VHH binders against TBC1 domain family member whacked (wkd). Designs and how they scored, part 8

Target 1, 363 residues: TBC1 domain family member whacked (wkd), of Drosophila melanogaster (Fruit fly) (q9vgl8)
Amino acid sequence: MATAPRSLDTISLCSTVSSCPDRNGFYGGFQRTDKPKEPLSKAQIIAREKKWLYMIDNWSIYMSKNYKKIRDRCRKGIPKSVRPKAWFYLSGAYLLKKKNPNVYNELLEKPGNPTTIEEIKKDKHRQFPFHEMFLDEQKVGQIELFNVLKAYSIYNPKVGFCQAQAPIAAFLLMHLPAEDAFWVFVSVCDVYLQDYFIPGLEVIQNDAGILEGLLKKTCPPVYRHLQKHKVEPLLYMTDWFLCAMTRTLPWETLLRVWDCFLAEGIRVIFKVALVIIGASLSRHKVRKTCTGLCETLAVLRSPEEHIVEEEFIINNMMRLNLRVEDFQIEHTRQKARRAKQKAQQEAESSGSGNGHRRNMPTL

## First folded at step 1 (VHH)

Design o3 (framework vhh_4orz_3)
Fold by ESMFold2-Fast, scan of step 1:
Structure o3 (fold): chain B 363 residues (1-363), chain A 119 residues (1-119)
Amino acid sequence: as target 1 above (363 residues)
Amino acid sequence: EVQLVESGGGLVQAGGSLRLFCAASGFTVSDYYMAWLRQAPGKRREWVALIYSGGDTDYADSVKDRFTISRDNAKNTVSLQMNSLKPEDTAIYFCAKEGWYEDLYFDYWGQGTQVTVSS
């Protein structure tokens, strides 16, 4: 009996439209303005770039024998100049493209499902409307966004199209040529966010329970507050998980989170969620002003600017003492809870169909 | 002036017990939730036990049924009774007071007390 998840359609953006795009191509800014970060020296940037290029040139060795080095370098932040190539390798898209020459172009030549195609056409206008590459239907980005989503809907017909996929595809197209973006997108949808986009929202409902268990472990006073006021996770975490933070975080923070996400998988999205929840509601004074569901949701849906700052998110995510096994334990508990819930529902009524469950961790 | 001082750490053999103490000054422990956290060498900090202003308690799964947190309001102290200790419990143990998100939920930390469990 949870309230329906927030619409993944147009977030009301009343930002004043700027006469020129910012350095990332946005008119009027991206979601939130990032707090200025003390810049790294040019020498430090060059050193990190050289390390990343060397690592990419020796990628199979690092992935098989020195993954911890990849993880640690992602946590420091990937240099902007090598980020697209790094994401292409981190996601495994490099191998997918290499093994499937011309498949993207072949998919584009197919007509696809007419209903799915019309849904994609409607939703593409709702993604980053103030970014220069998506500003209108004539811009190359709008065409490329349509192409990536169309190709994927044919590539994986079990999923087809889900509105939450559009911001992910658009975000990737801001960093990668269309075919490369497509293969990263395939990896994100089929591996990182496995089964998230199939009808029924079963995986996200399961992950909501996992998030609650992890929250109970990491920030018990906040967990109790949410339970007391019946604040169901789907009311605030749905966009965070389905869109992999692409509609939530300021640009620089989003880039740093995705650096980690592509290395460590969905566990990063859980950790970011825990930081946002904990930071927003950790102070007793704030919890006292949140007298019910609506006040608590308002805080969670609009976290204070400093909470979503780049270094704050990354440093606090790293401070969470969560091991891979903690996620596995919560997944097992949630699986058992869901099984008992289904058994009870079957005892109270006749019949139920479909059953599918995801294994954690997903990568 | 808020101050937290831990004591009671030491060397103990596996299967043994230790009791840690946290003496608080500058505030009343019953007005805040209080926690015991630990940090092993090369590991991230983790909370192990929590006592709320109302007296309710919570425990990390790794220590549940082995550790007990308690509070003495008259002495303004928080204690952690640790039973059935394992080598994996070797860490510096910190007492912490309810606080801000920047400290990952805690305003003030003590200096810590070392617990070493021999195999």
Scores: ipSAE 0.000, ipTM 0.151, lowest interface PAE 19.6, mean pLDDT 80

Design o4 (framework vhh_4orz_3)
Fold by ESMFold2-Fast, scan of step 1:
Structure o4 (fold): chain B 363 residues (1-363), chain A 120 residues (1-120)
Amino acid sequence: as target 1 above (363 residues)
Amino acid sequence: EVQLVESGGGLVQAGGSLRLFCAASGFTFSSYDMAWLRQAPGKRREWVALITSGGYTDYADSVKDRFTISRDNAKNTVSLQMNSLKPEDTAIYFCATELYDYVWGSFDYWGQGTQVTVSS
């Protein structure tokens, strides 16, 4: 699977899009699904919908006393009809909106930072170019996308705008009315992906170290292959984490992953990353073709279709022997490594200076 | 069909030594990386040592300088020399090849492992 195109070329759109959208609004691209078959009967779908609506009506009780049921139902997949409302509740956006009446509209009335506004205007046309909301002929989605990103840049000026935020906002707008999408987006950026979009990318650099440590624990042969060929995690994981898989996964898989992500947080993105890395590089025949950095990156950036299929990802994510405590341990370990590395660099700088001074001719 | 059969475990006093063996069949052994993993009672399976097809070795911090992994490509075997054993080393020890236990399931381990018990 190739990365989604970043330009809306009229000739390319005419040559690559079908005459009608799929069931999800895609005219083309890697996220278009032509599979008509559903694994669940209509009766099973209705039963799951009723369970979700009951759970939402009793949300505070489930959150405080029966969170396991919320988690388990997210892992099974949220029915399409209730998914927007479920995401609104899972993210806590319903509380953010209730606490901040009219704030979204007030933010839209502000002019914002001129430089940031121009950056947003340039990037909005790059999101989901084959989706009905964001095609050249579709203006509503583009306007809503601009509004959500503008409002957020004013709401959180420490971040302003990061290009990785645009696919997340666009993805949410495909499921939610603009104001609701805005509050889910605020939660995703400020809570789930806390500090990810602050200039300098410090948090994702730390998380790259966490991913390596988890990979060493769960997938030692693949960890060794990446180490041997000097394949740094930021070369393949940056888009996966900053965009919360929105530019990476087939549509149905992306929906299932986000059902889990909103319930269990960033740990889900780590688990999905570990499954993609492990499944892509576990076979000797595949690793034999990955003779260096470029060949390994090509495999990780374009995983085989079966690896990114929804049931494969979800089932293998759940099979990973990782608990919350494993992430906490690795986070602590990475903090210690960074502190030790800085101390060693300072010691080496001091030692080098003293050595040069001692060996210099004296006056 | 990949088959891995572990042996060499037993009961040993703290500070003692044991050598584990793994007999491999059903694949081109010399071309594959080999690893040792262990699972202590009530705990998760964890990686212990790795040896690549090219002979590079790596170890978990908890066993570094105490354990040595080696391979014999002519006999299709990998072994783990365990020195200065601690009660915390008590576990069932499994050998593994490039397949991920937790991704691919237990069918990647055709042996039952070998029990190592370290008395204080």
Scores: ipSAE 0.000, ipTM 0.220, lowest interface PAE 16.5, mean pLDDT 81

Design o5 (framework vhh_4orz_3)
Fold by ESMFold2-Fast, scan of step 1:
Structure o5 (fold): chain B 363 residues (1-363), chain A 120 residues (1-120)
Amino acid sequence: as target 1 above (363 residues)
Amino acid sequence: EVQLVESGGGLVQAGGSLRLFCAASGFTFSEYAMAWLRQAPGKRREWVALIYSGGSTDYADSVKDRFTISRDNAKNTVSLQMNSLKPEDTAIYFCARDFKYLGSGYYDYWGQGTQVTVSS
C-alpha cells in the first residue's frame, strides 16, 4: 500500500497544476478536487439552503431551544452558499464583531512587535500556493493573511504568532471577508483551541493524554501497538490539532469536519484523529509491517486516501460510541496524572537542596 | 480570576425538589457553555446537564424530564432545578465551565461542590 504524504514538499510530487481553477479555486495541490457529479440534487441543495437561512434569521431561538437541529444540520454538511455566514454565526464571531466595532481596523494601524511581524512575513507565503486567492498577481490573499495574523498577534500578545495559525487563517480567508475571517479566527484560537498556541504547548500535551485514553477505549490493539513501539501522540497528532486538520484533510472532507467542529468543538478533532488512527492501524497485517516507531509514524502521517475521504471520515466519526462523559472522564484522569507528575517533579527537585532552602522567603 | 460558587444543596425527602445555583465571575459568562456534574460516594464523576452559550440544553438520560438547567447572563448564574428526586440522586453537585463555548466536554474550572442528600 502506497503512503500519501501530506507535507508541502511531497504534495508537489503528486499534484499537477491546471490552467483553470476547480470549483473551489484550486489550480493544483492535494486540496484540488474535480468531482464531476454532486450527490445531492439541485432541489435538495436549495431546500437545505432555505433551512439554514431560516435558522440563521432565528439564531438565538435555535441556540436556546433547538441546538440539536443546528448540530444535526452541521453533521449533514452545510450548503456551500451559506457556509461562510453559518460559520460566522456558529463560531460566535458575529457577537465578537458586534461588541468590538472598528477594533480590527484599529489593530491594523498599530505597528506590532517587530520580531513577531518578521515571523509572520516569513510564514504567510507558504500557505495554499496553488489556490487562486494566493496565486493572484496582486497578492490580495497574501496581504489579507498578513493583516489577520498581525491583528491577532496584537489582540493576543501572550500568543503573538505560532506557525500553526497561518493555515487556519488562510483557510478562513477562503470563505470570509478579512474582518469577518479575523473574528472567526479569534474565536477558533481563543475558544476552540484555547491556550494551544501559548509558549510551552502545555494544553496539547494534556490533550495528547486524553487522545491516548480514548484510543485505549475505542481500539485497544492499536493502543497496545503504539505503547509497545513508544509512539507518543505528540509525534503524529500535533499538526492535526494545532492546525485543526487544515494541513491534513482533502478540501471537501475538511469543510465537512469544520462544519461539525464549529458546532461541537474540539471533540470533533479528537473523533477524526481516532478514526484516522484506528482505520490506519486496525488491521493486524498493517501493524505487523510497522516494526517500530518510524514505520508506525509513516503510516499515521500519510493515511491511505480512502481513510480521509469525506463520507468515510464523517460516517466513522459518527459511529464512534463516545459520549460527552467519556471525554470528561479522560480529562479528569489527565488532570490527576499531571498533578501526580508535578508532585513527583517537585519532590525530586526538593531532594537537591542547597544552603538557602531553609531561609527561603514565604511565597 | 475565574470563580464558580455553588449553593442550594441540602437534605430532601424522595419525591422532593431542590434548586442549585452557581455564581460565576472573572470571565465573559455569556460566551461559555456551563455544566452540572455530580459525584456519588465511591463512584466516578457523572455529567448531569449542559447549557450552551445560546441557551440550548442537554441532559443525561438518568435525569431527563426531572431536572432543568437554566442560565441568567445578566446575573452570571447557572441554575439546576431538580424535581422528583430519588435516593440515587444523592451526590456532591459541581458547577463547571466548559472551556469551549459550544460544550466540548473539557471542564477547565470547577466549583467546590454542594452536597445533595435524598432520603428514602
Scores: ipSAE 0.000, ipTM 0.182, lowest interface PAE 16.4, mean pLDDT 81

Design o6 (framework vhh_4orz_3)
Fold by ESMFold2-Fast, scan of step 1:
Structure o6 (fold): chain B 363 residues (1-363), chain A 120 residues (1-120)
Amino acid sequence: as target 1 above (363 residues)
Amino acid sequence: EVQLVESGGGLVQAGGSLRLFCAASGLTFSDYAMAWLRQAPGKRREWVALITSSGSTDYADSVKDRFTISRDNAKNTVSLQMNSLKPEDTAIYFCAAGLYSEDWYEYDYWGQGTQVTVSS
């Protein structure tokens, strides 16, 4: 009648799924009951804070000789008290600010492009409208958001303003004083999301192809489903990448993802995307309900709550067996594919190809 | 539409052997990892053996060296050869099919189970 003691096999199964080395093909992020992680003790928090402050005080040395320790500590989550300063250093904004004294204030005194200023004003109200600092046009956050976006549009006139930039700037202002937030924002737009916001969507199109290639490797049945229903990546991944997940993830998950993003770059956004796609569509039962484009997009645009939970995203992102080289291979492959497609289209348009317009045989 | 049907269960004496079969229909079998799990009375369901779509195998420590999982993609079947059976192996054995990436998977389909009873 009494409850039998837990079997060793039950313990072994849980360990295989959640905390132990990969047992060939049983990657059970969904096979365990997710429980809230026990909060860190005060002593553990203080220890992590001290380690971060020491790293920041010795930042150049860690960046050049021990970047792995920075990366590992970001993956564990940056303590709340040091996160703003850590992000300021991780992004390189501390060097940008030091190199450009008073530039932010000088940019704010300039009138800017009138068309761009009107676009910023229109989008200002869309950023976190229910958050305390952005609830009202006269709130400090609304003024600071306008200032950061205005300053950036003058700082980088090739971009000016793109609507996707507003949620990033707003998110940073929730963590940093305006001038510091501005320099982190400059780094995010100019380095992490380089050329994303330039008209033509060339970089995003290339990254869409990279995501498809990585998905083909990590979840072939889902890749086939998306191809079958002609679900182009730009239809679901564009906001994820352009906004660096700021419109997509719950607050605690978003903070953990950005801790990793600022250390490891755009590869983190790819990994988060792969986890969301894989977790949402890998089950055949779910794919059967996704009979076309609209049903598939609905699933991808509104993932189940457990999929976007902090520990789920971080643990499954870390479990992805993707090396830096895998991203580089896909980047090279996609760049070559696009170049070949463009060259073929140009040859067809100019008539400099084989001349057979019904079909183009190589001979 | 999709069905997993187990067979081969029964009563056997300790030290004996049984071979379980699972016949799959309504799915592209070669795309799925196949697993055997078991549930003894009053205990939680536990994983026993796994074979991936590529044919790689893994086993729970309690059955390692005694059980062998195999698959036949031409017949859409997965089998579990159980040797040196112990009374502790008494359970209902379930066949499960799951899609997986290299780092992620979930069981999509389950059979109804087949009873295995090992007498002492």
Scores: ipSAE 0.000, ipTM 0.112, lowest interface PAE 20.0, mean pLDDT 79

Design o7 (framework vhh_4orz_3)
Fold by ESMFold2-Fast, scan of step 1:
Structure o7 (fold): chain B 363 residues (1-363), chain A 120 residues (1-120)
Amino acid sequence: as target 1 above (363 residues)
Amino acid sequence: EVQLVESGGGLVQAGGSLRLFCAASGFTFDDYAMAWLRQAPGKRREWVALISSGGSTDYADSVKDRFTISRDNAKNTVSLQMNSLKPEDTAIYFCAKDYLEYFSGELDYWGQGTQVTVSS
């Protein structure tokens, strides 16, 4: 996993812990909100809550005949009180739980793979260390985090455990009771981030190429800058994609992005990434100060506060004129490029192993 | 010296069309997003349309499907095609440089504007 300066782990080392949690349960770190939230009026909040509860009560009808309404309401932001139930329905976890009664408890009773369990134990305590649920390794949140990750490693042994899964599971546990969080987590890993966590990181490598192609289309000067300085996408976008922004965005922004992510899928993560890259590097005067790889990565890994603000990210993400077909075109193109690159690497390995057929003088 | 010069405004009847032009100079046009904003009498300026350096476009809900923004990088020109005009579209229309600075609450440069008046 790439560790960005904006990641919780790196920032928490420098944070002063407050004696009082904020309204979101944070004692410190970059996700703590010390400024008062400018609220929607009480009446507006209640109206939005009623609309969401009605939609959930009629969920199958909305999903089959009026998904646009669900999508549009996710884009406006889900009310805090309804968000856990909305995420449970949006992810399809309600169906997974109904189909698999007691499976979560059955998985917890199994011993699991000893190597995988040890990996989980070493990693679980690093997630949201300044949040009230995870501040102490003996707190129920840390126990529940271990349980969700253990259960998933047994449920999907093809994946087992990937370090990037821990912040996702911890994030979901901040919203949902453990069993419900587990089923949302299953959906996120198996559907939304399908095959991302399989050893070898093949899918994320392909998606890095898709991101570059979309960037070439949406902001060619930035694309050229990254190519000139050999700034590989995996150096900055890996954490953003594998953790679904959970280690990257301030709390309120992260909630809004996940409202959209659960409705519209991985395209949301691509759009957020494009906004961060574009907003950070599109101005010529900024690119002039980024004379190489390290300077460019520093900018991308620590975007300015205003760029990751809730309103800025959501509004700019929605304003990207990218259609489903743009993603499909880049997917097809990058799949072909990756296949060609793999064939070239295999040919080089065969040539090296089978008689050193290429002998060119070094200058 | 950055210069933006808007033209193409005028008086038109409801349901009519107008095409606005913005001639840009003094900067590397291809590197910047360009936007159209408007200000109606007694109201604050509002964003109408934008086009990124790569050609991606976006529109305010009030003008979506009626207005089309385009750019000609060879001529350093941004255009706004306005169809199905409504009396509510009456405003001074401004060309603006740098979409990202717009979102920061400040624009690098505003043009002088061109008046659009739509009669009922």
Scores: ipSAE 0.000, ipTM 0.169, lowest interface PAE 16.5, mean pLDDT 81

Design o8 (framework vhh_4orz_3)
Fold by ESMFold2-Fast, scan of step 1:
Structure o8 (fold): chain B 363 residues (1-363), chain A 120 residues (1-120)
Amino acid sequence: as target 1 above (363 residues)
Amino acid sequence: EVQLVESGGGLVQAGGSLRLFCAASGFTVSSNYMAWLRQAPGKRREWVALIYSGGSTDYADSVKDRFTISRDNAKNTVSLQMNSLKPEDTAIYFCARDLEEWGYYYMDVWGQGTQVTVSS
């Protein structure tokens, strides 16, 4: 069943709107931060900023010879002042922009698909309704959001526009000037979330199977509970993956997850999903209260506040002890499973389709 | 300085019994969520038994009705009574402390483990 996005599901709990924005520009909602944490001293922050700036100035060398240092620094969290530039380099958007001078402006001058443009216009007003950039339909943020989504729909017409892209583009615009945000967005959609936004949900259906396999390995009691009550992953993980957690996580957690996501890719989204699922349902007493599909989905769609806190997510993601090879194994298993299903279906249908062929010599 | 130390492991024939002990120092077991987990060769750690601060208990399906977790507040220890042991119970058994609101994903103190070997 379709349900409201995670951010809207929390409205009864976080419906109070302040007259003043928080330090991140939020007037209200679950991503507003009223008690900011200062885990690092000013001296530590400055030291990390200097290390990041040096690394960016020598980016090609670090990418080719010392990617481990980039990865490790992302896992520790990127300093807020350097984060936009770091994300621009991590995503490869710097190279995309350099290779394609003035292309963003050229795309904006094109009319685009009229149906797609109307879809974008209707959807943009739903993004981060409590954030200062998007509160008013006439604000520059809304114009920039429309421009990025329009430009991408023309840049990649195979995708056009998918509703899940809007929160990603809006999130990037909170950190980057429009043209830079556009090239990071292109990388995210075309590389990190490759083929996710193509109609039919083929890629995310495959990734749902991978998630189940990883969950069977990391948290067997929770895996068994979900199987027993026929809780299909697409019912809870679709928004998490398609929006890269932008509608799911508190602001500080989201920033830390994206620091890792841009360095290590979609594996980070899988790990975060496994932590949310595992932490929410690992206790036998909690599973006993989840007597069916609806009760289980309620828990997964509204995880407890402490589960989605910055340090809890990052520390438990690191503790999962999942290697790149574990993801490759599950991907291979899912390919084999799909191949067997297709072969079996074709074998069964060939008897019923006597005298009919699938290969067309013309057209 | 918090620490957990397991003991009581060993070699036993299928159908036999063993009792594992976990001695805690630096904190009180009666005020905490305590767990037993195991790790078989080539496999990941899996949860086996839990005891809550209030004394209620939970078990994995694979060990239900065969294993019993208990607590001795005076000695500050947690124990696991294992009956009707099977070869597939062969593993290193770990005692762990978890925070009150979380299961095994939030375990912050672990013992070194004790080896249990069940022969056919």
Scores: ipSAE 0.000, ipTM 0.157, lowest interface PAE 13.4, mean pLDDT 81

Design o9 (framework vhh_4orz_3)
Fold by ESMFold2-Fast, scan of step 1:
Structure o9 (fold): chain B 363 residues (1-363), chain A 120 residues (1-120)
Amino acid sequence: as target 1 above (363 residues)
Amino acid sequence: EVQLVESGGGLVQAGGSLRLFCAASGFTFSDYWMAWLRQAPGKRREWVALITSGGSTDYADSVKDRFTISRDNAKNTVSLQMNSLKPEDTAIYFCAAEPFYDSYLGYDYWGQGTQVTVSS
C-alpha cells in the first residue's frame, strides 16, 4: 500500500527535480510547469499589456469611476510582464510606500523582539525550496524573506510573526523588489487578511462557519456529506485561507487567483474554496469512496489536477451564484451564533473580527 | 434548440484508430465543459474524457495515453481521437455538455450517441 504525502515539504521532496529551471524559475515541486501554453496570440497579449499600462497611468480615475474594468481585466488574467506593477497598484502598496519613505529601511535597523526574530529564522528556509531564488540558505531571496518578515513584525507588533505569513512573503518576493514586496505584504496582512494572524486565530474560526453556511447554499449534497462524516472546515480550509492559497495551488492557477484576490479581496478565497470542495466531492462515485473523515480530508487536501487548473477555478468561481450581500448575511449569522455559543460556555465574550462587510480593498 | 450530434463511429480492428466528432448548437459552446461518456452492452454508462472551457483535459484510467480530447470553439465542435483501440472499447459513445462542473445537479445536454465496435 502507498502512503500519501502529509505536508507540502514531503510532496516537494517526492517530486521529480530537473537540472534546469522552468520559465518561472522552478527546478521541481508542485509549481513547476513544463507544459507550453499559448492560449492568446502575441497581438492579444500586447493589446492587454497596453490596456493595463494605460489603466495604471490613470489608476485613480479607474479606481473611482470604473472599478468594474479593473475587476474584469483581473479575471481575464494580468499579462506576465505587467503583473508585478499591477499587484503593487491593486494592493494600494504604491500609496503606502509613497506615504512612508525610508520606513522599511528604518524598520530593518531596529533589533525587533528577540523571540519573534528566532521564530522567523527557523521558518524562512522552508519556503519554495525548489525555486532558484530560495534554493540555498545564503541566496539573496532567503535574506530578503527574513528582512520582510522582520520588518513586518516590528511594523505590526500586535501580530508579530505567524508561520502562515512566510509563504505569502516568499511568493511576493518572487514578483517584486524587497521594499515593494514589503508594502504589498503589509496590505495583504493588514487589509485583505485583516486580523487573521492575531494570536488566538478567532477570525479564521468565524470564517470557517461562513464557509460552511455558503457551502450549504451552493452545494447541499457535499455539505451533507461533510456533516455526516463530521468533517469540520478548520481541518481543510485553515491553510487555504491563512496562506491565501500560496501552499495549495499550482503556480499558474495561483497567479490567476491572486490577480482576482487583489481586486476583490477575501471573497475570492471563499469562492475558490467552494469550487475546490464542490468539484472534489460533487460526483457520487467519489463520495462513495470517502467513507469517513480521513478519506474525505485526503481528497480535499489533494484535489485532482483538473480541479486546480486555472480556467476551471476562475470560470467556476465566476459561476457561483453569490452576491456580496450573501457574504454579509452569513457573516452576521455566524458572528451571532458563535457569540451565543461562547456566552453559554464563558462569562464574557469580546468578539470582534474582520468581516465581509468591506468593499473591494482600497487605501 | 440545444443539440449535440455525434459522428465518426464505426467498425475497426483491434490496434486501430477512430476519431469521434460532436457538433454543438443552441448554447454558448465556449462557456461549457465538454465530455465523452460510453456505454457497453449490458453495462452502466461510464465517463471517458473531459475538456474544460479553458482547454484542460482529464481522462479515465482505462483510456489514458490512448485517447485525446480536443475542442474547436470557432466551429463549436469537440473531438475524441482514439488510438490503440481494444475490444473492451466497444460501446456507444456520447457527447455531453455542462456549464458548471456539478454533475450532481444533472444540468447536462446529451447527444444521441455513436456506435464504436472494435473487433479482435
Scores: ipSAE 0.000, ipTM 0.109, lowest interface PAE 19.5, mean pLDDT 80

Design p1 (framework vhh_7pa5_2)
Fold by ESMFold2-Fast, scan of step 1:
Structure p1 (fold): chain B 363 residues (1-363), chain A 123 residues (1-123)
Amino acid sequence: as target 1 above (363 residues)
Amino acid sequence: QVQLVESGGGMVQPGGSLRLSCAASGFTFSSYAMSWVRRAPGKGPEWVSTISGSGGSTSYADSVKGRFTISRDNAKNTLYLQMNSLKPEDTALYYCAKDLYYDFWSGYYFDYWGQGTQVTVSS
């Protein structure tokens, strides 16, 4: 399984377990909301809810005529009451479910691949261990998590199961009924993170090159530091990208990032990664203490609390001097580089080359 | 399987009118918003108009507002585009689309299945 080494998964070393869950169902862990929140006024929440419901009722019109409005509203944060429905529409899962009536139940009735089923059983207990849905092995959430992952492994046997999929499925189940969560999960795995979970990690290797190119543009001193100490992107970015930040970010930040991710795709994960890397290593004093690979990775794998706060991440992500064209340039460059490397490797070994990344498929 | 079959295109002089039709099958037509998209020679795809599943809401590209009218007949599973005051720049292949999708690398793309119907506006 090609995941970044786990220390405490979704918990911090300083976390304690409470006798009562927080508003979001967490008894403990780094995603428990213990800090005072300054909520929007009730009037502001209602106004945003009405705008979202109207937008959803006219979804194809907004997608075709005013995508900027969808994007801008996602960046402001989706109201908690409409977030599940919004995510269902943003992901295109509403279309997948409509096209495939009863398919989820049909997949659940199939036995599946025995090896894959055992892999799922071993991994599911590690997802959000302090959340009320997953706290006990016999909780409904654990059953639903098994069902979603089993159904997907049968739906897409080319992937089967990858350990990184479990936190994504668990996260979606915290927001959506199991069948709806399944179709959002299908979209995330097959569209947003296309081919990421295929054995060999070929796509994430391409994206590592894209991230390096973007980092060279946005924070050259940090780029040079990582190059000097041979800090390969896969050593710190793999968990961030394969799990779509679900094991990385505090809860409120994660929700805001996913609001943006479902609207704008993988570019959001790149931008969040660039903010974390830049903010963590931008100060010369910090880089000076990072004398090698291990010290640099320690900083990147445990970013300071203020760096992963929701407003810091969202504001700095939006302030990055990156246009859609910058991502397209790096994607084209890495695609060309990978094609050249594959051709050379095939010429030398007389073997099969790896697959190449392309745009996400049409639903 | 979803199938969309466009018809009604042809040659017309500037200022003329054409009515395009799209026969839909393989899905519950009234449950989905429908769009018209076009591809002009040498240009990328351009969204033209969208209508909600019920027909209660419509929207139009600025280039066609006031000249084109989108409508649907849910009993006949048919989408229409009434095109009035046609201009040479309206010359394109017109496609019926079930929904529009955002392509994260290239921007907008159109979810369409038909071969399209050719509209040529020339004098």
Scores: ipSAE 0.000, ipTM 0.132, lowest interface PAE 16.0, mean pLDDT 80

